# Designs tried in a protein design chat: VHH binders against q8kes1. Part 13

Target 1, 126 residues: q8kes1
Amino acid sequence: MNLKVKGARDVFEYMKGRIPDETKEHLFVLFLSTKNQILRHETITIGTLTASLIHPREIFKAAIRESAHSIILVHNHPSGDVQPSNADKQVTSILKKAGDLLQIELLDHVIVGNNDWFSFRDHALL
Key: E = the ipSAE of ESMFold2; O = the ipSAE of OpenDDE; V2 = 0.75 times the mean of E and O plus 0.25 times the DockQ between their complexes.

## First folded at step 6 (VHH; framework vhh_8emy_2)

Design k2 (at its last look DockQ between E and O 0.69; V2 from the best seeds 0.79)
Fold by ESMFold2, look of step 6:
Structure k2 (fold): chain B 126 residues (1-126), chain A 119 residues (1-119)
Amino acid sequence: as target 1 above (126 residues)
Amino acid sequence: QVQLQESGGGLVQPGSSLRLSCAASGFTFSDYYMHWVRQAPGKGPEWVSSISSSGSYTYYATSVKGRFSISRDNPSKTLYLQMNSLRPEDSAVYYCAKEWEYDSGTWSRGQGTQVTVSS
């Protein structure tokens, strides 16, 4: 009985209590079923997000192993400000391209803050 | 049940202004970013603007930057779009939206209000 995500609010709610150290920036990937149920999540990086630290091969290897139909990126900003950075946009672009080729769609990238979230999909950045 | 009701559209001449309103109910309005999307005949939906839950941050499509202004009033659960210097290319049905629905692949939105900019 996996949690179904209908929109970015559900992703934000899922991440509550699942960020080990909220004073540090974490990037996660959620692996989703064909019914948009979260199969599991995986921590990709801890610390300042840069595009050079993202390896699509390893993310999509995990997605294939999980039999994921699609993925969602999530990361937190310790400041609580959920505005996307240029690095956030670059990482999103790289993983969208890889997902399009593999037909494992990047459904969204959700930035989570204190009591707020920002969805790339909601803002047509995906 | 989420309900979004747009109003304020009409037929106007190029260079005119219009103010769109959206009344929201059935959810905690102040928790959500809110969005305007528009759809011209025979085209897919086009994102126009977004505003953060508190109203502190606003975002605009390049085609409307400097002409449109999004705002909200959380006590009255109302979203606004001030549209200035309207162009024929702005003609569309304008929708107030709460969030992108992953299953449907589109925004959760109201019925829309028609904006027509024509000489």
Scores: ipSAE 0.766, ipTM 0.888, lowest interface PAE 0.8, mean pLDDT 91
Fold by OpenDDE, look of step 6:
Structure k2 (fold): chain B 126 residues (1-126), chain A 119 residues (1-119)
Amino acid sequence: as target 1 above (126 residues)
Amino acid sequence: QVQLQESGGGLVQPGSSLRLSCAASGFTFSDYYMHWVRQAPGKGPEWVSSISSSGSYTYYATSVKGRFSISRDNPSKTLYLQMNSLRPEDSAVYYCAKEWEYDSGTWSRGQGTQVTVSS
C-alpha cells in the first residue's frame, strides 16, 4: 500500500534517502491520491531553483498523467537552511494558481534541509 | 488523542509581557513543528509563530517579530510563547497548534487562551 502523508513531517520522512545528491538542490513533486497517499514522486529539476525553471504545465502534465488528486512540491536546500526564499514563494504562488484552475490542489510545499523541514502550509504561506 | 492545552493568557496593559504555555499530549511532541496561531474578534486566524521539532528553527509573523519568542521543551512536551511589548492589536485568542494536517485541512489546536491588551 502506498504511503499516506498526514503532514509535512511525513513528507520530510518520505524524502529521506530519496534525494540522489543532497549537495544539489532538487525539486520534486509528490502526486497524491484522494486519500493523501503518495502515488509516486517525480524529480522536476536539479540545480538552483528559480521561478524560470518551474513550468506549471510540466508539473501538472505529470499530475494529470498520474491521475493525482493533489500534489506536494518538495525541494531540498543543500545549505541546510530551510527558510523559503522569495523564489520559493513565487513558485508556490504560481503553482497554487495553476492548481486551482486545474482543480489539482497544491496541498503543500515542503523545504527539506539537514534534519529539518519547512512547510508552507504550517506557516500559512499556502 | 491529540490534546493541546493553552494557558497564560489574561488582561494586561500595553507594553507588558505575557508568557503562554501549551501542554501537549497524545502524540510524539518532539516529532512535530509546533505553532502559535491567534484569532481576534471578527478576523480570521493569524499565524503567529512556529518552531521546528528540535527547536533549531523559529519563525515569526512580521507583526510580532522582535517582540515574541517561541520555545519548546520536548521532554515536558510544552510549547511556550513569550510575548513582550504587547500592543492592543495583539489582543486575540491564542491557540497552540500542531502541524497542518492534510486530512482535516487545518491545524490541530487547543481551546485557546484569551489575551487582551488594553489600557
Scores: ipSAE 0.884, ipTM 0.936, lowest interface PAE 0.5, mean pLDDT 95
ESMFold2 (binder alone), look of step 6: mean pLDDT 85; pTM 0.859

Design k3 (at its last look DockQ between E and O 0.45; V2 from the best seeds 0.64)
Fold by OpenDDE, look of step 6:
Structure k3 (fold): chain B 126 residues (1-126), chain A 119 residues (1-119)
Amino acid sequence: as target 1 above (126 residues)
Amino acid sequence: QVQLQESGGGLVQPGSSLRLSCAASGFTFSDYYMHWVRQAPGKGPEWVSSISSSGSYTYYATSVKGRFSISRDNPSKTLYLQMNSLRPEDSAVYYCAKEWEYDSGTFSRGQGTQVTVSS
């Protein structure tokens, strides 16, 4: 049975131990079922997260492939500071729009740090 | 049923202080991040501050950092926002908000409490 995520806390818990190198920023996408069960996660990029590195077509290509109902974007901040950058916000906005068009909802964007996380949903940014 | 009840707002002069409270019920308060969000007339919601479930981590919007302090008392299920050095631009309805719940497709927040800073 696939793990169900009820909120950003669950996403944070899921990501524990799943980041190959926590000293580097990783961007992940969680593919979710209609019941918010994690079908799969995929590493999108490793390294500094910039808007130019994020391609909605690739993310949603994968989402479609996985028959995802929705997706959650996750990336870690090695510094431990989970506050979103402007780049994070821009990426989120772009993916939100793309998701709306494709009817694959960007459910949340979760930034993972040291024993802490930041949810765009929780902060009314999504 | 999730219930959040904000209080402590009012009309104050610039430079003054207010302490907002939020009484929570209907959920396991200590399991969730809690947030303050504000909304001024004609503007969208603005995140103000967040505190982790245990209170170990606190976060603030740049606009309020150094002036506002978020805290919580889990036994009494109460969230607080100490607002110091208030400015006119802080005027808004302040909402207490619970962690977003994916199943419901929303996060619970109260009716809000009005804060007006004016000379």
Scores: ipSAE 0.733, ipTM 0.913, lowest interface PAE 0.6, mean pLDDT 94
Fold by ESMFold2, look of step 6:
Structure k3 (fold): chain B 126 residues (1-126), chain A 119 residues (1-119)
Amino acid sequence: as target 1 above (126 residues)
Amino acid sequence: QVQLQESGGGLVQPGSSLRLSCAASGFTFSDYYMHWVRQAPGKGPEWVSSISSSGSYTYYATSVKGRFSISRDNPSKTLYLQMNSLRPEDSAVYYCAKEWEYDSGTFSRGQGTQVTVSS
């Protein structure tokens, strides 16, 4: 019953209808099972993304409670331009380091627009 | 069924140019970023370049930036890699790729085309 994600397009499709206000920037985390099924997602921030707003302790506390094997970051760009910002890269780096230490892998970071997506993993940024 | 067919590889001298092509079918080509990855003997896959679904944004590995140019033609469902100033270290099998697959930890790719740069 949980949606399996095989690649970044499946992440993009999952987020359709699950972003409360698409006119605002949201950052989400998806918690994944060992079979890459989405257990649930959680909103991390709403508004302009800044690396200082990220609290790895709270994200990975939730990941542990969910028995997540891995996580995926997702955020939307209301403009539709899915090109990653420096802040997006900084957030990704912080959570990759934390995940490596805890052995809960950050599989990908997917930026979603209206009809498009960008995968950090596809672009070797992760 | 997704099909990716690379072509245009060959044996060339250092400093030469070569244009790779990839014919795509079995999916909506214009919906996807497309990628070139390469693999030299005894090494793991190396990402080379990516292009956005519309072609508006291009991305390059540091080792090829300024020498390689990625492009696409959405009506003909074709991806290209223009490779200039080829070096021996560019020798590899070049693959056209649709996306990274989380289960396998690899790209969804074609069968590849061999590029050999030797003097």
Scores: ipSAE 0.669, ipTM 0.869, lowest interface PAE 1.1, mean pLDDT 90
ESMFold2 (binder alone), look of step 6: mean pLDDT 84; pTM 0.855

Design k4 (at its last look DockQ between E and O 0.58; V2 from the best seeds 0.00; counts 0 for: pae E 3.5 > 2)
Fold by OpenDDE, look of step 6:
Structure k4 (fold): chain B 126 residues (1-126), chain A 120 residues (1-120)
Amino acid sequence: as target 1 above (126 residues)
Amino acid sequence: QVQLQESGGGLVQPGSSLRLSCAASGFTFSDYYMHWVRQAPGKGPEWVSSISSSGSRTYYATSVKGRFSISRDNPSKTLYLQMNSLRPEDSAVYYCAKEWEYDTGDYDYRGQGTQVTVSS
């Protein structure tokens, strides 16, 4: 059975132990079913998250391939500080718009850090 | 069952302070972010503040930053919102809310709210 995520806490829990190298920033995409079950996740990029490195076409190509109903963006902050940067916000905005057009909702963007997380949804950023 | 009960609201003058409380039960309080959301007449819900599960991180809407302070006591399962330098535009029903739930597209639970009215 695929794990269901109910909220950002579940995403945080899911990501525990799944970051190959926590000393590096990883960008993940969780592909979700209509029931918010994680179909799978993919590593999109490793390294500093910048808008230039994030291509909506790649993310949503993967989403379509996985027949995802929605996606959750996840990336870790090696510093442990989960506060979103402006880059994080920009990427989120772009993907949100792209998702809306493709009708593959960006359900959330979750930043994970040292025993903490930040949800864009929780903080009215999505 | 999840229960959230807000209290501490009232009618106050501009510049005054209020402290809201939210008593939580029916879930593992310390596992969740908690939030304050407010809704003024004729307006949609507005996120006000959030606090991490441990209380180590706090977040505020721009409109309340520097004036409001969110805190929590996990042993007593209580959420607080200290509101200082209140303004008329802070008038609203304030809700204590559990984290956003993906299935419902809203905070998974909100209490009945407590009315805050700031007026001279």
Scores: ipSAE 0.877, ipTM 0.930, lowest interface PAE 0.5, mean pLDDT 94
Fold by ESMFold2, look of step 6:
Structure k4 (fold): chain B 126 residues (1-126), chain A 120 residues (1-120)
Amino acid sequence: as target 1 above (126 residues)
Amino acid sequence: QVQLQESGGGLVQPGSSLRLSCAASGFTFSDYYMHWVRQAPGKGPEWVSSISSSGSRTYYATSVKGRFSISRDNPSKTLYLQMNSLRPEDSAVYYCAKEWEYDTGDYDYRGQGTQVTVSS
């Protein structure tokens, strides 16, 4: 059954056990219904995140195929430190702009660590 | 209904201290992370600090680390921000905010704010 996310804690809990190799940095996208249910997630990149590896066209093509109302970005920092990097901020900015144009909202970007998370929305970065 | 009431702001000189309070009602206070957010004139909101639901974890923006201290008292449903070594760039309206819920939108669960003005 599809999990409804009410906030970044639910995203953090959803990602437990769903990161194939926690020693590597992964970026995921979650596709959400109009009721904020996770339709599915998809891995975007594995390894050090850079803005040059992000192709908004492919992400939003997938979002349209899923009939997603909104998306959430999620990635892990293997170190456990959840502070966003400049690359994290750049990726978020690019996808926010694309989502605003297509009216498929980037609802949040959640960085997950060992025992905590960082929400861009909670920290006024979205 | 969620209600948050900030207090404790004022007009002070650089280097001064202030302690902000936030009285909460209308929700189970101890279930949620709480945040302090500030907004200076002509600028967007800026996250300042966060505290976990139990109070066991605290987080700070780089600009305030070492000077500000967030705390909470769950029995009295009160959130605090101790602000030391205040600087002119700390001047803003300070809001407490309940953990963001995706259904309800941007900071719509915050109070009227309390004005902090730091000037020489």
Scores: ipSAE 0.255, ipTM 0.650, lowest interface PAE 3.5, mean pLDDT 87
ESMFold2 (binder alone), look of step 6: mean pLDDT 85; pTM 0.862

Design k5 (at its last look DockQ between E and O 0.84; V2 from the best seeds 0.79)
Fold by ESMFold2, look of step 6:
Structure k5 (fold): chain B 126 residues (1-126), chain A 120 residues (1-120)
Amino acid sequence: as target 1 above (126 residues)
Amino acid sequence: QVQLQESGGGLVQPGSSLRLSCAASGFTFSDYYMHWVRQAPGKGPEWVSSISSSGSYTFYATSVKGRFSISRDNPSKTLYLQMNSLRPEDSAVYYCAKEWEYDTGDYDYRGQGTQVTVSS
C-alpha cells in the first residue's frame, strides 16, 4: 500500500531509512497521486545542491511518466540543520514555476535533518 | 483529538503590546513546528511566524519581523506570540496551528482564534 501524506511530518517519516548515504546531500522528488499517496521517489542529485544542476524537463518528464498529480521535493542536510539555504530557495522557485505551467503542483519542499524537518509550505515559502 | 486554544487578544491603541498564548493538547507538542496565522476580515489567511519543535529556530513574516517574537514552552505545551509596536494593520483573528494539511490546502486550525484589534 502506498503511504498517504497529510503533512510534512509524514514526508519526514517516509524518508527514514531511504537516504543511502546521510553524510552526503541528496535531493529527491516524490511523485504523488490525486489522493496524496506517494507513488514512488527518485533521486535527483547527490552532492552540493545548486540551481545549475536542476533539470526541470527531466523531473517533469518522470512526473508525467508516473502519472503524478503533484510532486514534493525532499533533501537532507548532512549537518542536521534544517534551515533552508539560498540554493534550496532557488531550486524551489524554479521547480514551482515549472510545475505551475504544467499544472503538476510542487506541493512542498521538505528538508530533513536528524530529528526534525523544515517545510517550505508550512513557512509560506510556497 | 488535537486541541488548540488561543487567548490574550484585545482592543488596544497603536504602539501597544499584547502577548498571545496557545494551549495545546491531543498530540505530542514537542514533535512539531508551531505556527501563528492571522486572518483579517475579507482577507485570506496570512502566515505570521513559526518556531521549530525545540524552539531553536524562529521565522517571521516580513511585515512583523523585529516587532513580534514567537516562543514556546514544551513542558507546559504552550505557544506564545509577543506582539510589540502594534499597528492597525495587525488587527485580525490570530490562530495557532500545528501544520499545513495537504488535503485541505490550509493550516490545521482547531481553536476559535483570539481577536486582536488595534484602533486607528
Scores: ipSAE 0.687, ipTM 0.869, lowest interface PAE 1.1, mean pLDDT 90
Fold by OpenDDE, look of step 6:
Structure k5 (fold): chain B 126 residues (1-126), chain A 120 residues (1-120)
Amino acid sequence: as target 1 above (126 residues)
Amino acid sequence: QVQLQESGGGLVQPGSSLRLSCAASGFTFSDYYMHWVRQAPGKGPEWVSSISSSGSYTFYATSVKGRFSISRDNPSKTLYLQMNSLRPEDSAVYYCAKEWEYDTGDYDYRGQGTQVTVSS
């Protein structure tokens, strides 16, 4: 059975132990079914998250390939600080728009720190 | 069952302060972000503030930043909102809310709310 995520906390829990190298920033995409079950996750990029490194076409190509109903963007902050940067916000905005056009919703963007997380959805940023 | 009970609202003059409380029960309080959301007459719900599970992070809407302070006491399962320098536009029903739930597209649980009215 695929794990169901009900909120950002579940995403945080899911990501525990699944970040290959926590000393590096990873960008992940969780592909979700219509029931918000994680179909799988994919590492999109490793390194500092910038808008230039994020290509909606790649993310949503993967989403389509996985027949995802929606996606959740996840990236870790090696510093442990879960506060979103402007870059994080920009990436989220771009992917939100792309998702809306493709009717593959960006359900959330979750930042993962060492012992905490941040959800864009929770904070009215999505 | 999850229960959230807000209190501390009232009628106050501009510039005054209020401290809202939210008593939580029925879930592991310390595992979740907690939020304050408000709704004014004729307006939709507005996110006000959030605090991380441990209390290490606090976040505020631009409209309340610098005036409001969110805090929590996990042992007593209580959420607080200190509201200073209140303005008429802060008038609303204030709700304590648990984290956003993906299935419902809303905060999964909210209390009955407490009315805050700021008027001269």
Scores: ipSAE 0.872, ipTM 0.929, lowest interface PAE 0.5, mean pLDDT 94
ESMFold2 (binder alone), look of step 6: mean pLDDT 85; pTM 0.865

Design k6 (at its last look DockQ between E and O 0.96; V2 from the best seeds 0.86)
Fold by ESMFold2, look of step 6:
Structure k6 (fold): chain B 126 residues (1-126), chain A 119 residues (1-119)
Amino acid sequence: as target 1 above (126 residues)
Amino acid sequence: QVQLQESGGGLVQPGSSLRLSCAASGFTFSDYHMHWVRQAPGKGPEWVSSISSSGSYTYYATSVKGRFSISRDNPSKTLYLQMNSLRPEDSAVYYCAKEWEYDSGTYSRGQGTQVTVSS
């Protein structure tokens, strides 16, 4: 079966070697089972993240097709600096609201960089 | 089994300093970022400060920046919080936390240490 994630460090470890081009920003979604196993991940956007490029309908349609119980957002910063931007916070807020309505919880948003990560949950931003 | 034990809290006057300690065991301490979280009665947890696994990066909530200093000693598996210029609004139980656990929906944390700032 697939990898179980217990917390943000496991998400960071999962993403090692799974970012196609680390020189570009990527936003991924991880689809999780009821046991917090990663069913699969999907690239949502490539390039500078903005809230206007996020389409909750398409993300949650994919989550339903995967039979996901919950989701995690993962975003890389090519600079290696893992501090969340205002755009990162806006995207997180939008998807949290949609997930709460659909009862497909957004468990976390993890920003990954050079041997470092930032978890929204760990910092009480989610 | 993960164990975190906070100590160093107490009752102090406004403007005082306290140094909190957290002894960690049951996991590879140097592999994890560590956090201080506080909780006042009847309120949800409030993130206070974080330190990266190596100790190279530190982060602070706006309410404590410039007054609190987080540090760690990886060989001794110990996390610290130096709290200066304490204010009544800093009164809370302070928890040392390893990370948010997705299964439980809460922090992996110790029992906490009470800090009370009053005249």
Scores: ipSAE 0.761, ipTM 0.897, lowest interface PAE 0.8, mean pLDDT 91
Fold by OpenDDE, look of step 7:
Structure k6 (fold): chain B 126 residues (1-126), chain A 119 residues (1-119)
Amino acid sequence: as target 1 above (126 residues)
Amino acid sequence: QVQLQESGGGLVQPGSSLRLSCAASGFTFSDYHMHWVRQAPGKGPEWVSSISSSGSYTYYATSVKGRFSISRDNPSKTLYLQMNSLRPEDSAVYYCAKEWEYDSGTYSRGQGTQVTVSS
């Protein structure tokens, strides 16, 4: 049975131990079922996260391939600081719009640090 | 069962202060970020403030930044919102919330406490 995520904390817990190199910024996408079960996660990019490196086409191509009902975007901050950058907000906005059009909801964007996380949903940014 | 009980609301004059409290039970309080959300008549819910599980990070809506202060006491499982320099536009029901729940698409929150700011 696939793991169900109820909120951002569950996403944070799921990501523990799943970041190959915490010294580098990783962007992940969690593909979810209609019951918010994690079907799969995929690493999208490794390295400095810039808006130019995030291609909605690629993210949602993967989402469609996985038959995902919704997706959660996750990326880590090697610094441990979970404050979202303007770039993070921009990427989230773009993916939100794309998801709405494709009817694959961007359910959340979670930033993970050392012992903390930031959820865009929790903070009314999504 | 998750329980959140807000208190401390009331009727006050502009410029006054209130301190809201939220008693939490039914979950591991120290493992969750906590939030304050408010809803005014005729308006949708508005995020007010958040605090990380350890209290290391605090977040505020632009409308309350500099006036409100969020804090928590994990041993007593209590969330606080110190509201200073209150304005009429702060009038709302204030809710304590555990998290945004993916299934329900809303905050897991209590019954709320009424805050009314009026001359």
Scores: ipSAE 0.896, ipTM 0.939, lowest interface PAE 0.5, mean pLDDT 95
ESMFold2 (binder alone), look of step 6: mean pLDDT 84; pTM 0.843
OpenDDE, look of step 6: ipSAE 0.864; ipTM 0.928
ESMFold2, look of step 7: ipSAE 0.761; ipTM 0.896
ESMFold2 (binder alone), look of step 7: mean pLDDT 84; pTM 0.844
ESMFold2, look of step 8: ipSAE 0.750; ipTM 0.897
ESMFold2 (binder alone), look of step 8: mean pLDDT 84; pTM 0.846
OpenDDE, look of step 8: ipSAE 0.892; ipTM 0.936

## First folded at step 7 (VHH; framework vhh_8emy_2)

Design m1 (at its last look DockQ between E and O 0.54; V2 from the best seeds 0.61)
Fold by OpenDDE, look of step 7:
Structure m1 (fold): chain B 126 residues (1-126), chain A 119 residues (1-119)
Amino acid sequence: as target 1 above (126 residues)
Amino acid sequence: QVQLQESGGGLVQPGSSLRLSCAASGFTFSDYYMHWVRQAPGKGPEWVSSISSSGSYTYYATSVKGRFSISRDNPSKTLYLQMNSLRPEDSAVYYCAKQWEYDSGTYSRGQGTQVTVSS
C-alpha cells in the first residue's frame, strides 16, 4: 500500500532517510495519486539549486509517465534553515503555472531541514 | 469541524501595539503549524507569521520581522500575535489559519479581525 500524505509534515516524515547525502541540496518530486498516495519519488537534481536547472518539461514528463494526479516538490537545506530563497520561489511559480496548464497540480513545495520543514502552501506562497 | 476565531483588533495610532488572539477548536491544535495572514483592501492575502506545532520554530515575513511576535498556548488552544511599532501599512484584516491539509482542498481560517493603524 502506497503511503498517503495528508500535509507537509507527512512529506517531511517521508523524506527522512531518503536523502542520499544530507550535506548536499537535493531536489525531489513526489508523484501522487488522486488519493494523495505517493506513487513514486524522483531525484531531479543534486547540488545547488538554480532556476535554470529546473526544467518543467522534464518534471511533468515524469509526472505524466507516472500517471500522477498531482506532484509535490521537495528539496532539503543542508544548513537546516528552511526559509525559501528567491530561487525557490521562482521555481515554484514556474512549476505552478506549468502544472495548471497541464492539469497536474503542484500541490505543495516542501523544504526539508534537520528538524523542521517549510510548506509553500502553508505560507501562502502557493 | 475546524473553527478559528480571531480577536484583539482595533483602531490604533502609528507606533502603538496590539495583541491578537485566535481561539481554535475542532482539531488537535498542538499537532499543527499555525499561521497569521492578513489582507488589506484591494490586495491579496499576505502571509505574516508562522509557528511550529510545539512553538520551537517561528517564521516572519520580512515586512514584520523584528516588530511582530507569534506565540501559542497549546493547552488553551490559543494562537497569539504581538504587534509592536505598528505602521499604517499594517492595516488589514488579520486571519488565523491552520496548517494545510491536502485532502481538504480548502484553506481553514477564521473570520478575521480588523486592524487599522492611522494617525
Scores: ipSAE 0.627, ipTM 0.851, lowest interface PAE 0.7, mean pLDDT 93
Fold by ESMFold2, look of step 7:
Structure m1 (fold): chain B 126 residues (1-126), chain A 119 residues (1-119)
Amino acid sequence: as target 1 above (126 residues)
Amino acid sequence: QVQLQESGGGLVQPGSSLRLSCAASGFTFSDYYMHWVRQAPGKGPEWVSSISSSGSYTYYATSVKGRFSISRDNPSKTLYLQMNSLRPEDSAVYYCAKQWEYDSGTYSRGQGTQVTVSS
């Protein structure tokens, strides 16, 4: 029930079948235990991602309610191209800063495509 | 168990080329992105390049883009890094990596191969 993630591939595998409409961009947050087990996930936005649509207080309110030790951001690119956009980087930066202040680490941001993923952590962007 | 073995390093002059290889075993190679990471003495690891599981997408650090080329051969479970126009700042131990491991906070990598670029 509580899948442990060891790296970004496990995040990609978890998201298979969990994106309601793969033709649309979704941003999700995964809430993790101290053992990097996925407690649950929550949809943050649907549609084109912009930094102005992100409300850190709502994300971290949910993280606190779930007793999350850390979080992972996930979003899909319907095109299948998993290269991070400037908006992706801006959202990541905002939530990293908020997580650092609240001591709920943003462990990774994983962009998923058709059969591919991109990890911010693997690419030293976190 | 995961095993990664890098080879092809050496001592070369600036402007030279080298081709690094990494033999992989103990996991389904074709299911994973593969990465090259380098580490100079006294510094932390520096991500260099990544390639998607199928090979369809390649990514490069700004410092190496246009000079380095990553590739893979899934049937032989081998990762490559073609390094052209080598500079002294490219000197490092080069590691191939399967992924960043969330539990350990480090890359899952091999023992590395030394690249030294010096006059």
Scores: ipSAE 0.646, ipTM 0.863, lowest interface PAE 1.2, mean pLDDT 90
ESMFold2 (binder alone), look of step 7: mean pLDDT 85; pTM 0.860

